# Designs tried in a protein design chat: miniprotein binders against b1l550. Part 56

Target 1, 279 residues: b1l550
Amino acid sequence: MRLPEELLERARDIHSEAPSHRIKLDRVGSFGLKVPVEFKGFLLLAEADVWVSLPEGRRGVDLSRQVEAIYELSNPPKDPFSLCREAAISLLEKLNYADSSGVSIRFDAPLQDGESLKYYGVEISSIASDEIINKIRVEILGMTACPCTAELIRAYKSSEIAATHTQRSLGILEVSTKAEHPDPDKLASIIERAMSSPLRTYTKRPDEGGLVIRSLSNARLAEDVVREMIHLFLEEFGHLPEDTHILAAVRSMESVHMHDIYAERSFSLDEIRKEISSH
Key: E = the ipSAE of ESMFold2; O = the ipSAE of OpenDDE; V2 = 0.75 times the mean of E and O plus 0.25 times the DockQ between their complexes.

## First folded at step 6 (miniprotein)

Design xb3 (at its last look DockQ between E and O 0.79; V2 from the best seeds 0.00; counts 0 for: pae E 8.9 > 1.5)
Fold by OpenDDE base, look of step 6:
Structure xb3 (fold): chain B 279 residues (1-279), chain A 88 residues (1-88)
Amino acid sequence: as target 1 above (279 residues)
Amino acid sequence: SEVVKIRITFEGSPEEVRKAFEELKEFARELAKKYGLKVLFYLHEEDGVARILVRGPREAVEEFLRRVLERLEELGIRYKVEVEVERS
């Protein structure tokens, strides 16, 4: 059913009305959109959130314009980094009343694992106001082996490689910077290298055995993993602006406990450099 | 109400663009604040692209543009200006 155009002209623009309470909102938008992106030669269907700020004098946001903005930029599919930045800017251009805008894109990033694929989770974001802040969050699973149990077993049975419990651990790196988005593959690599061993999608017996042995020989506490992540991050991304903010974290799904072990450190590059230099 | 939007894009080598952008950024920020304009600064270092996006009332935007362009000329940097007018 198509409404008569004449009736539409008489309808109030609800969004432009003054609200009952004059309060500014930080984020108003559409969450859980599906948009195509091109990433490393793959066409992926990603989940996207788009939002803008709403001034105190406006009742609502023109949501249709937000949706149009991101889909216009999504055809043809492009890399998610450009899409985030361009969409954030476009939102500000299209919605004049907004002081800030933001876009987040989430998907599972493919990672080659021999003849198969594994993956890591990635969320790419851009927030625009007077400047653009780019944010990237990478999550990838790895394996950790407990050094404490290993030491106990070593003390009990003299062996070169002591048995210990192993578990799946989730490593997290989140970076917020005024520079370009850091390479998510590099971030994923840092996380994997910081753990006892990576996970594999497909393993043959010799490969599996080797993976476990590697883990046992590289036993690490969750705390060790976080510290190693930070160390490796500084080596790879130390060139980023000093006001760049980083969250490094690990959630270890401990195999001998019903609960998880969690460790994290939040820091700016400036802060961590000063800390390290003081030792 | 009429909202005028301008986009200033710096033209030149990545080094020239970066330098000019950094020199102009604070000036433009203060000017935008003075005139009550919304401003966005964008620098993509890898591609050597710098842009200033400004939006607001016509008179304020025009004055802002005039002063910023004068400064750009002083810096000797080439630029492109795009203008869009939105009427509500």
Scores: ipSAE 0.427, ipTM 0.781, lowest interface PAE 1.1, mean pLDDT 91
Fold by ESMFold2, look of step 6:
Structure xb3 (fold): chain B 279 residues (1-279), chain A 88 residues (1-88)
Amino acid sequence: as target 1 above (279 residues)
Amino acid sequence: SEVVKIRITFEGSPEEVRKAFEELKEFARELAKKYGLKVLFYLHEEDGVARILVRGPREAVEEFLRRVLERLEELGIRYKVEVEVERS
């Protein structure tokens, strides 16, 4: 049943009123929207959040226009980075009372793994105000091998290849920048290269042996993985604006412990360069 | 007075657009701040597109536009201006 259009002239426009308490809000939005995206030849179902700022003098947000901003741009499906940025701009255009807008898009990105695929987590966002700030978070699993145990075993068996405990570790890179979103595959590659070995969807016994030998030959503490991630990031993305902010982290699911090990560093490019040049 | 929205689009090669945008951005930002205007700066280098979106009272927006267009002529990049008058 559709109500008569004439009621719009008699009903109060609740969302355009002033609120009882004049308090600005930083984020008012629609969260958990399902949107199709096209990523590197794959059609994926992503989850999106959209929001705008709400000034102290406005009671509510035009939520239908907010949702419209992203859904109009999502058909036909297109790459998630363009969708994210364009939707953030569209939100400010459609909701002119807002000082800022934001869009986040989350999906699992496919990555070639021999004859198969593996996946890693991606969350991107674009925050628009007088300029656009782009953020990306990439999470990918790899293998780490403990160098402390490896050294103890080597000392015990000084003429043989060292054994040690190995485990899955989750590597994380978050980047916030005024530049375009970094390519998530490059971020995932940085994380994988920082670890003792990448994980595979499956392996045959000879390949599995080689993977394990690689991990033992490249044993790293969680702290070393984070430092290597930062080193590799700076080599590839050191050209980004100086106020670009990065978080590099590893959560290692230690095979010999009941608990995880966590290491993290956040920094801006100008901060880390000053730190490095002081040594 | 009336509220207007202006979209200034810079068109050209990706490198030309990026260079012009970076040279113009700080000038336009200071003008927008001086006139109390709501502004958004946007650059998509891969498509060779940059935009400045401005909203505010007609007189202030027109002054902003005049000064920005003077600078755009100095930079020699092709541009387009779209104007909308907001109505209730």
Scores: ipSAE 0.011, ipTM 0.502, lowest interface PAE 8.9, mean pLDDT 86
ESMFold2 (binder alone), look of step 6: mean pLDDT 83; pTM 0.812

## First folded at step 7 (miniprotein)

Design kw1 (at its last look DockQ between E and O 0.67; V2 from the best seeds 0.00; counts 0 for: pae E 4.7 > 1.5)
Fold by ESMFold2, look of step 7:
Structure kw1 (fold): chain B 279 residues (1-279), chain A 83 residues (1-83)
Amino acid sequence: as target 1 above (279 residues)
Amino acid sequence: SMKRVRIEFTFDEENREEVLEFLKRLARELAEKYGLIVLVYVRDGEIRIFVKGDPEAVDKFIEEVLKELEKRGVKYTVRVEEL
């Protein structure tokens, strides 16, 4: 059923009124939108959130204009980074009462794995105001091998037995910067290289044996994985603006425990450089 | 009410990055001077400026930006669109 359009002349525009309580809101928007994106030749269905700030004197947001802003830009599908930035700017242009806008886009990124594919998690955002701040979070699984158990077993049998527990560990890098979004594949590579070994979609038996041997020779504490991620990040992305903020973390699903181990460090490039140079 | 304008520039491709950084600095200075909200960005390879504020202040901003580009000797074409 469709109502007569002429009713718009008689109805109050509730959203443009002043609210009873004049309190500004930081994020008002539409969350969980499905948008198509093109990433490295793949057409993916991503999930997006769009929002704007709402000043104290405005009761509501024009939600249809918000949704229009991102969907207009998503046809034809384009790379998610351009879509994210352009939609955030479009929101500011279309919604004259907003002082800031934001867009988040989440998808599983394909990654070449020998003759097959694997995937890692990506969430990007762009927040526009008098500047644009871009954020990217990458999550990828790798393998860690416990050095503590390895040393205990070595001591028990001298060098006759090489063994330890191995487990999947989730590595996380999150970057917030005024520069363009860092390449998610490079962030994923940093995380994987910091682990004891990467995970594979599948391996042939000889290659699986090699993978296990590699993990044992690169046994690492979760703490050391985080430190290695930071070291590798600085090598590749130390050129980013000095106020760029990074979070590096690992959540390890320890195979011999009922619980996970977690390690994390947040820093700005300015802060970490001062810390390192003081040693 | 507030005036909202999008300024679209076409510059020589070799000069684009240097002009972009110059415009970012200039826009911040003028935004403080005239009490404006200004965002400098790139779309489809071309520099754009979004500016919002008092109509007279917006007009002065536009005039000053063009004046400073000419003072610097930058060759450009420009389109101004009121939103």
Scores: ipSAE 0.237, ipTM 0.711, lowest interface PAE 4.7, mean pLDDT 89
Fold by OpenDDE base, look of step 7:
Structure kw1 (fold): chain B 279 residues (1-279), chain A 83 residues (1-83)
Amino acid sequence: as target 1 above (279 residues)
Amino acid sequence: SMKRVRIEFTFDEENREEVLEFLKRLARELAEKYGLIVLVYVRDGEIRIFVKGDPEAVDKFIEEVLKELEKRGVKYTVRVEEL
């Protein structure tokens, strides 16, 4: 049932009223929207968050306008990068009281794995204010083999290839930049290359054996993985603006422990360049 | 009262990237100078600037942007729309 529009004349505009407490809010919006996006030839249903800032003198945000902003841009489906940027700008254009806006789009990105598909998690964001900041977070699983246990077993058995425990590890790269969003496939590749071995969706028996042998031959601590991720990132993306911020992290789901091992480094390109040049 | 303006530029293809970088830099400088919210972006092959702030400051911003483009001898068409 739709209420008569005439009632709007009698009703207070609650959103435009002064709040009981004059406090600015950083983010007010709709979270968990579903929007179609086109990514690498796939049509995907992504999860989206949209928000704007709310000034101290306004009680609430026009949430309907936020929703309209992103859906107007979602038909026909487009790449999530453009959608994110354009929606962030549209929010600022439509909501005159906002001094900042943001959009985040999340989905599982398909990645070719031989004749099958694997995936990585991706979150694409854009924040608009006096500038546009583009953010991308990529998460992909790999495999790590423990070098410490390998060394102990090597010493004990005198074998060339020492057995060791292996586990799944989640690698994370988060990049915030004033430039365009970095290529998520490249970020995923960096993470996989930094680990002992990638994961495979489909393995034939010889391939599985080879994958494990590769992992054992390339045993890495979680700390090693993070450092390698940073190194590879600098090689691929060192051209980004100096104020680009990066988070490189690994969560190793250790197979011999009930807990995970976590390692991270947060840095700007400027900071890390200074650090490397000092050694 | 805050004024909101969208500026749409159509440039010849050969100079679009250079002009975009120039406008980004200029817009940043002017935003800081006048206390404006300014966004430079590309939509549908056109360079757009969104500017928000004090009406007088917005007008000065527009004037300076156009003046600097003229100094560079860039051929463009411009549409200014108040939102």
Scores: ipSAE 0.278, ipTM 0.708, lowest interface PAE 1.8, mean pLDDT 91
ESMFold2 (binder alone), look of step 7: mean pLDDT 86; pTM 0.861

Design kw10 (at its last look DockQ between E and O 0.75; V2 from the best seeds 0.00; counts 0 for: pae E 4.2 > 1.5)
Fold by ESMFold2, look of step 7:
Structure kw10 (fold): chain B 279 residues (1-279), chain A 83 residues (1-83)
Amino acid sequence: as target 1 above (279 residues)
Amino acid sequence: SMKRVRIEFTFDEENREEVLEFLKRLARELAEKYGLYVLVYVRDGEIRIFVKGDPEAVDKFIEEVLKELEKRGVKYTVRVEEL
């Protein structure tokens, strides 16, 4: 049922009124939107959030215009990074009362794994105001092998038998920058290379044996995985603006414990370079 | 009342990155001077400036940006779209 359009002449525009309490809001938006994206030849269903700032003198946000901003740009589907940035700018253009806007897009990214695929988590955002800040978070699972237990077993038996516990560990890289979003595949590669071994969708027995032996030969503490992630990140992305902010973290689901181990470091490129150069 | 404008520039590719940084600095300086909201970005190989504020201040902003580009001697084309 459609209401008579004549009522538009009589009805108050509730959203444009002043509120009873003049308090600005930082994020007012629509969250959990489904949007199609094209990522490296794959058509994916992504989830998006869109928002704008709301000044103290405006009662509400025109929510339909927010949703319109991203859906107009998502047909036909395009790469999620362009969609994210362009939608954030479109929000500012469409909603004249806003001083800032934001868009986040999250999806599972496919990654080739032999003749199969595996997936890792990606969340990107673009925050627009007098500048654009781009953020990307990548999460991917890997394998870690504990060097402490390996050393204990070596010392106790005085044998050349290598043994230790192995477990899945979740590696996390999050980057906030004024530059374009870093390539998520490169971030995922950094995380995997920092682990004792990558995880595979499947292996045949001889390949599985080799993978496990390799992981035992590359045993690492969660702390060392984080440090290696930072080292590899600086090699690949040290050219980004100096005020680029990074979080590197590992959550390890230690197979011999009832709980997880967690390690993290946050830094800007400027800060970490000064820290390293002082040694 | 508020005026909202998108300014679209096409530059010779050789000059583009230096001109982009120049426009970012200039736009920030003029935005503070005239009390304007500005955002400089790139889309489809073009440098774009979104500006909003008092209509007279927006017009002065546009005039000064074009004047400073001519002073640098950069080759460009421009389109101004009111939003």
Scores: ipSAE 0.319, ipTM 0.761, lowest interface PAE 4.2, mean pLDDT 90
Fold by OpenDDE base, look of step 7:
Structure kw10 (fold): chain B 279 residues (1-279), chain A 83 residues (1-83)
Amino acid sequence: as target 1 above (279 residues)
Amino acid sequence: SMKRVRIEFTFDEENREEVLEFLKRLARELAEKYGLYVLVYVRDGEIRIFVKGDPEAVDKFIEEVLKELEKRGVKYTVRVEEL
């Protein structure tokens, strides 16, 4: 049922009215949209958030225009990086009262693992204001082996290869930059290489044994993982602008404890370069 | 009344980064001067400026941007589109 268009002439535009309280809002939008994206030859249904700022003198945002903006750009499906940037800009162009906009797209990214697929979580964002900031967050699981327990067992039983507890650990890299979004596969690779060993979707028995042995031979604290992530990141992405901001983190789901171990470092490229040069 | 304009610049490859930084700075200064909203961004290797605000101020902004580019001797093609 459609209401008569004539009613639009009689109805107040609620969104354009002055609010009862003249307060600016930073983000107003639609969260949990589903948009198709093309990523590495896969057509994926991603979750998307779109938002704009709302000035103090306007009661509400034209939410329909926001939704239209992203879906117009989503057909045909395109890469999520371009979609984020273009949609953020389109929001500012379409919503004349907004001085900032943002788009976030989330999905599980496929990653080749032999003849099978594993995955990592990715969130791609673009925020537009006086400039465009591109943000990417990558999360991937790996395996860590505890060096402390290994050392205790070694001391106790004098074994060459000491048993230790192993666990899944979530590695996180979040990058915010004025440059283009960093390659998420490279970020995922950095995280995996910083772990004791990667996880495998498909393992043959010899491969599984090798994976565990590798982990034991490369035992790392959560702190070690974060430091290694930062080191590897600087090697791969040191060319990014100096004002690029990075969050490197790990959450280790410790198998001997009921709680997780968490470690992080937040830094700019400028800051970390100064820190390293001072040693 | 609000005017919305997209300016698209095509520059020779050798000077794109320097020109981009220049345009970012210039656009910011002019935006402050004229009370405009301005966004400088790159799309498909081309530099774009989105500007919105008072129509007369927008026109002055465009004029000054082009004038400053000419002073620098930068070769470019420009497309101006009102949205």
Scores: ipSAE 0.220, ipTM 0.680, lowest interface PAE 1.9, mean pLDDT 91
ESMFold2 (binder alone), look of step 7: mean pLDDT 87; pTM 0.869

Design kw11 (at its last look DockQ between E and O 0.01; V2 from the best seeds 0.00; counts 0 for: pae O 19.2 > 1.5, placed apart)
Fold by ESMFold2, look of step 7:
Structure kw11 (fold): chain B 279 residues (1-279), chain A 83 residues (1-83)
Amino acid sequence: as target 1 above (279 residues)
Amino acid sequence: SMKYVRIEFTFDEENREEVLEFLKRLARELAEKYGLIVLVYVRDGEIRIFVKGDPEAVDKFIEEVLKELEKRGVKYTVRVEEL
């Protein structure tokens, strides 16, 4: 049932009133929206969050305008990076009482894997105020092989036995920058190259053997996977603004333990360059 | 009582990057001078500026930006939309 539109003339506009407690809110928004995106030729269903700041003198947010800001831009589907940035700007335009806005978009990105596809996690965001801050988080699984166990087994039987435990490890790169979002495929590649071996959708026995040999030949501690991710990131993205912030991390699901191992480093480009140049 | 304006510029592509960096520097300087919130961005091949603040300060911002572009000798088309 649709109510008579004449009531709008008599009803209070609750959202535009002052609140009883005049407290600014940092993020007021609509979360878990479904939006279509076009990514590298694929039509994907993404999940989005949208928000704005709310000044202390305004009781509520125009929620329909928030949702309108992203849905107007999502049909026809377009690349998620443009959608993210453009929606953040549109929020500031539509909700002019806010001094900042934000949009996040999450999807699984396809990656070619021989004749098949595999997927890795992507979350992007754009936060608009007196500047635009773009953030991207990439998560991809790889294989790690323990060098400590490999060395112990080598010492035990010398050249008779080449073995160690291997496990899936989740690599994470998160980048916040004033520049455009880094290419997620390049971030995923950095993470995979830092691991002992990539994971495949499926393998035949000769290919599986090759992956295992590669992992043993490239055995790495979780700590050194993080260090390698940082090294490779600096080679590819060292040109980004100095105040770009990065988080590099690995969560390793160790096959011989009941628990995971975690390693992490966060830094700005300015900070890490000073650290490296001091050695 | 705040004023919200979007300024849209079309420039020759040959020097668009140089003009963009100039406008970013100018906008930052004027935003500090007049206590404004200013965002410079690119959309649909156009350089756009979102400006928010005191009505008189917003008007002065627009005047000074156009004045400085004329001094630079930059060829442009401009549209101003109050939001």
Scores: ipSAE 0.012, ipTM 0.539, lowest interface PAE 7.6, mean pLDDT 88
Fold by OpenDDE base, look of step 7:
Structure kw11 (fold): chain B 279 residues (1-279), chain A 83 residues (1-83)
Amino acid sequence: as target 1 above (279 residues)
Amino acid sequence: SMKYVRIEFTFDEENREEVLEFLKRLARELAEKYGLIVLVYVRDGEIRIFVKGDPEAVDKFIEEVLKELEKRGVKYTVRVEEL
């Protein structure tokens, strides 16, 4: 049901009014939108957040314009990187009172695993102001084997391949850069390679045995995984701008404990290069 | 002497994720500033911060965290326990 247009002339614009308290807001927007994206030949329904800043002198944001901005750009579906960047810019254009905008798109990214598919979590974001910052967060599960227990069992039983506990571990890489979004598949690969072994959606019995043996032969602490992720990241993405910021983290869901082990390092490329060069 | 403290926050569910990320960032910054060991995690819908270090530094950390939350107008309940 549409209200008569004549009523619009009588209604005050609530959003444009002065607020009761003149306070700037950093982010005001619509969260949990669903938008189609094209990613690696797949058409996916992604979750999206869109927001802008709100100046102190304006009561509210034109939320309908925000929604319009992203959906105009999402038909036909496009890659999420372009969608984020273009939508962030469009938001600033449509909402001229905002000094900053942002878009975040989240989905499970398909990853080929032999004849099947596995996945990793990805969040792609762009923030626009005087500059555009692109952010990507990748999360993927792997497997770790504990070197400490392995060493204890080796000492006790004198076995060449010592038994140890294994667990699922979540690896996280978050990159913020003024450059284009880094390739999420490459980030996922870095995380998997940094762990004792990857996870598999489907394994035949010989493959499963091999996977476990690989893990045992490549036992790593959570700390080891994080350091390896950083090392591999620098090898692959060392060409990014020096002000690029990285978060590398691992959450190990320990199988012998009720708690998880967590390790992280946050750094800029400039910072970590100086650190490595000093040793 | 080292002080070890657990801080438990209960937030309204609607902003939990945003507040969590904020707290993670803030906790990291303050940890570096004050030379503290800090862990932030979510359990059962509550945000928990573990802080370990110099007693005065730990107290300053807690004060600043609470101050920053107040500035943001975040409604929360907090429990502070010395471990």
Scores: ipSAE 0.000, ipTM 0.141, lowest interface PAE 19.2, mean pLDDT 88
ESMFold2 (binder alone), look of step 7: mean pLDDT 85; pTM 0.847

Design kw12 (at its last look DockQ between E and O 0.17; V2 from the best seeds 0.00; counts 0 for: pae E 9.0 > 1.5, placed apart)
Fold by OpenDDE base, look of step 7:
Structure kw12 (fold): chain B 279 residues (1-279), chain A 83 residues (1-83)
Amino acid sequence: as target 1 above (279 residues)
Amino acid sequence: SMKRVIIRFTFDEENREEVLEFLKRLARELAEKYGLIVLVYVRDGEIRIFVKGDPEAVDKFIEEVLKELEKRGVKYTVEVEEL
């Protein structure tokens, strides 16, 4: 049902009115949109959030224009990196009262695992204000083996290969940069390589045994994993701007405890370079 | 006051990819030089550059981009829209 246009002309534009309280809002938008994206030859349905700032003198945001901004750019489907950047700018174009905008796109990214697929979680964002900041968060599961228990068992049984508890661990890399979004596959690879072993979607029995042996031979604390992630990140992405901000984290779902072990480090490339150079 | 501008370029198809990479590089360099927010992207067959910043800096950016394109001898049409 469409209301008569004549009635609409008589209606107040509620969004453009002065608010009762003149307070700026940082983010106002539509969250949980579904948008198609093309990623590595896959057509994926991603979740998207779009937002803009709201000045103190305006009651509300034109939410329909926000939705239009992202969907106009989503047909035909394109890569999520371009979509984020272009949509962020389009929001500023369409909503001229906004001094900042942002777009976030989330999906499970396919990753080749032998003859099968595994996945990692990815969130790609672009924020436009006085600068354009591109953000990417990658989360992928790996396996860790506890070195402490291994050492205790080794000491007790004098075995060459000490048994230890193993668990799933979630590795997280979040990068915020003025440069282009870092390659999420490379970020996922860094996380996997920092673990005791990767997870496999499909393994034959010999491969499974090898995977476990590898994990046991490469036992790592959650702290070790984070440090290794940082090390590998610097090797691969040390060329990014010095003001690039990184969060490296691990959540180990410990199999002998009811709780998880968590470790993280937040840093800028400038900060970490100074830290390393001081040693 | 911040000035926002969209520069729209139409290039012949044969050189569009090379020109795009050139413009991305140039825009980055100029953005750093003048303290501007710049985004280079393709939409509707056009190369677009979004520029935001100080009005004088934006104007200088536009002038330098056009000058560098002229030096390359690339044929293009350009539209500049202030937002």
Scores: ipSAE 0.027, ipTM 0.408, lowest interface PAE 4.5, mean pLDDT 89
Fold by ESMFold2, look of step 7:
Structure kw12 (fold): chain B 279 residues (1-279), chain A 83 residues (1-83)
Amino acid sequence: as target 1 above (279 residues)
Amino acid sequence: SMKRVIIRFTFDEENREEVLEFLKRLARELAEKYGLIVLVYVRDGEIRIFVKGDPEAVDKFIEEVLKELEKRGVKYTVEVEEL
């Protein structure tokens, strides 16, 4: 049932009133929306959050216009980066009392893996105010092989046994920049290359053997995986603005322990270059 | 400080979709040229362009958009609203 539009003439506009407590709010929004996106030929169902700032003199946000902003732009489906940026700008236009807006979009990105597919996690954001700040977080699983145990086994009987424990490790790169979002496939590649070996969707015995040999040849501490991620990031993306902020991290599910190992470093491009040049 | 403008176009032309695509391409080109934040969209039967950036660059953007529309020979009404 649809109510008569004539009621709009008699009803108070609650949203445009002043609140009893004049306190500005930083984020007022609609969270957990489902939106279609097109990513590298795949049609995916992503999760999105949209929000705007609310000035101290306005009681409420027109929430239907927030949803309208992203939904209008998501049909037909398009790449999530354009959707994210354009929706953030559209929010500022539609809700002209706001001085900032934001959109986050989360999805699992498919990645070719031989004759099959694997995936990695992506979350992108665009925050629009007097500037646009773009953020991307990529998470992908890889394999790490412990160099400490490898050395201990080598020394055990002066044996030539090439062995150590291996485990899944979750690599994380998060980038905040005024430039366009970095390509998530490149970020995922950086993470995988920093690890001892990538994971495969499936393997046959010869491929499985090769994967294990590769991991043993690239045994790395979690700390050194983070350092390698940073090194590779700087090679690929060192051209980004100096105030670009990065977080590089690894959470390793150590196969010989009941707990995880975690290592991280956050930095701006300006900061890390000064650090490296001082050594 | 930045200038925020909505340009609203009303067209009599039956083929509004072609004009919309033209304006999207033009706006994208000019936004890159002048370093502007731009969105072209349709609302209330109007083609609207939201533009934000350096005041001087915004003014140049508006001027060039109108010049290119005139060059195309499209009949239109335009209203510019500074936010």
Scores: ipSAE 0.012, ipTM 0.459, lowest interface PAE 9.0, mean pLDDT 87
ESMFold2 (binder alone), look of step 7: mean pLDDT 87; pTM 0.871

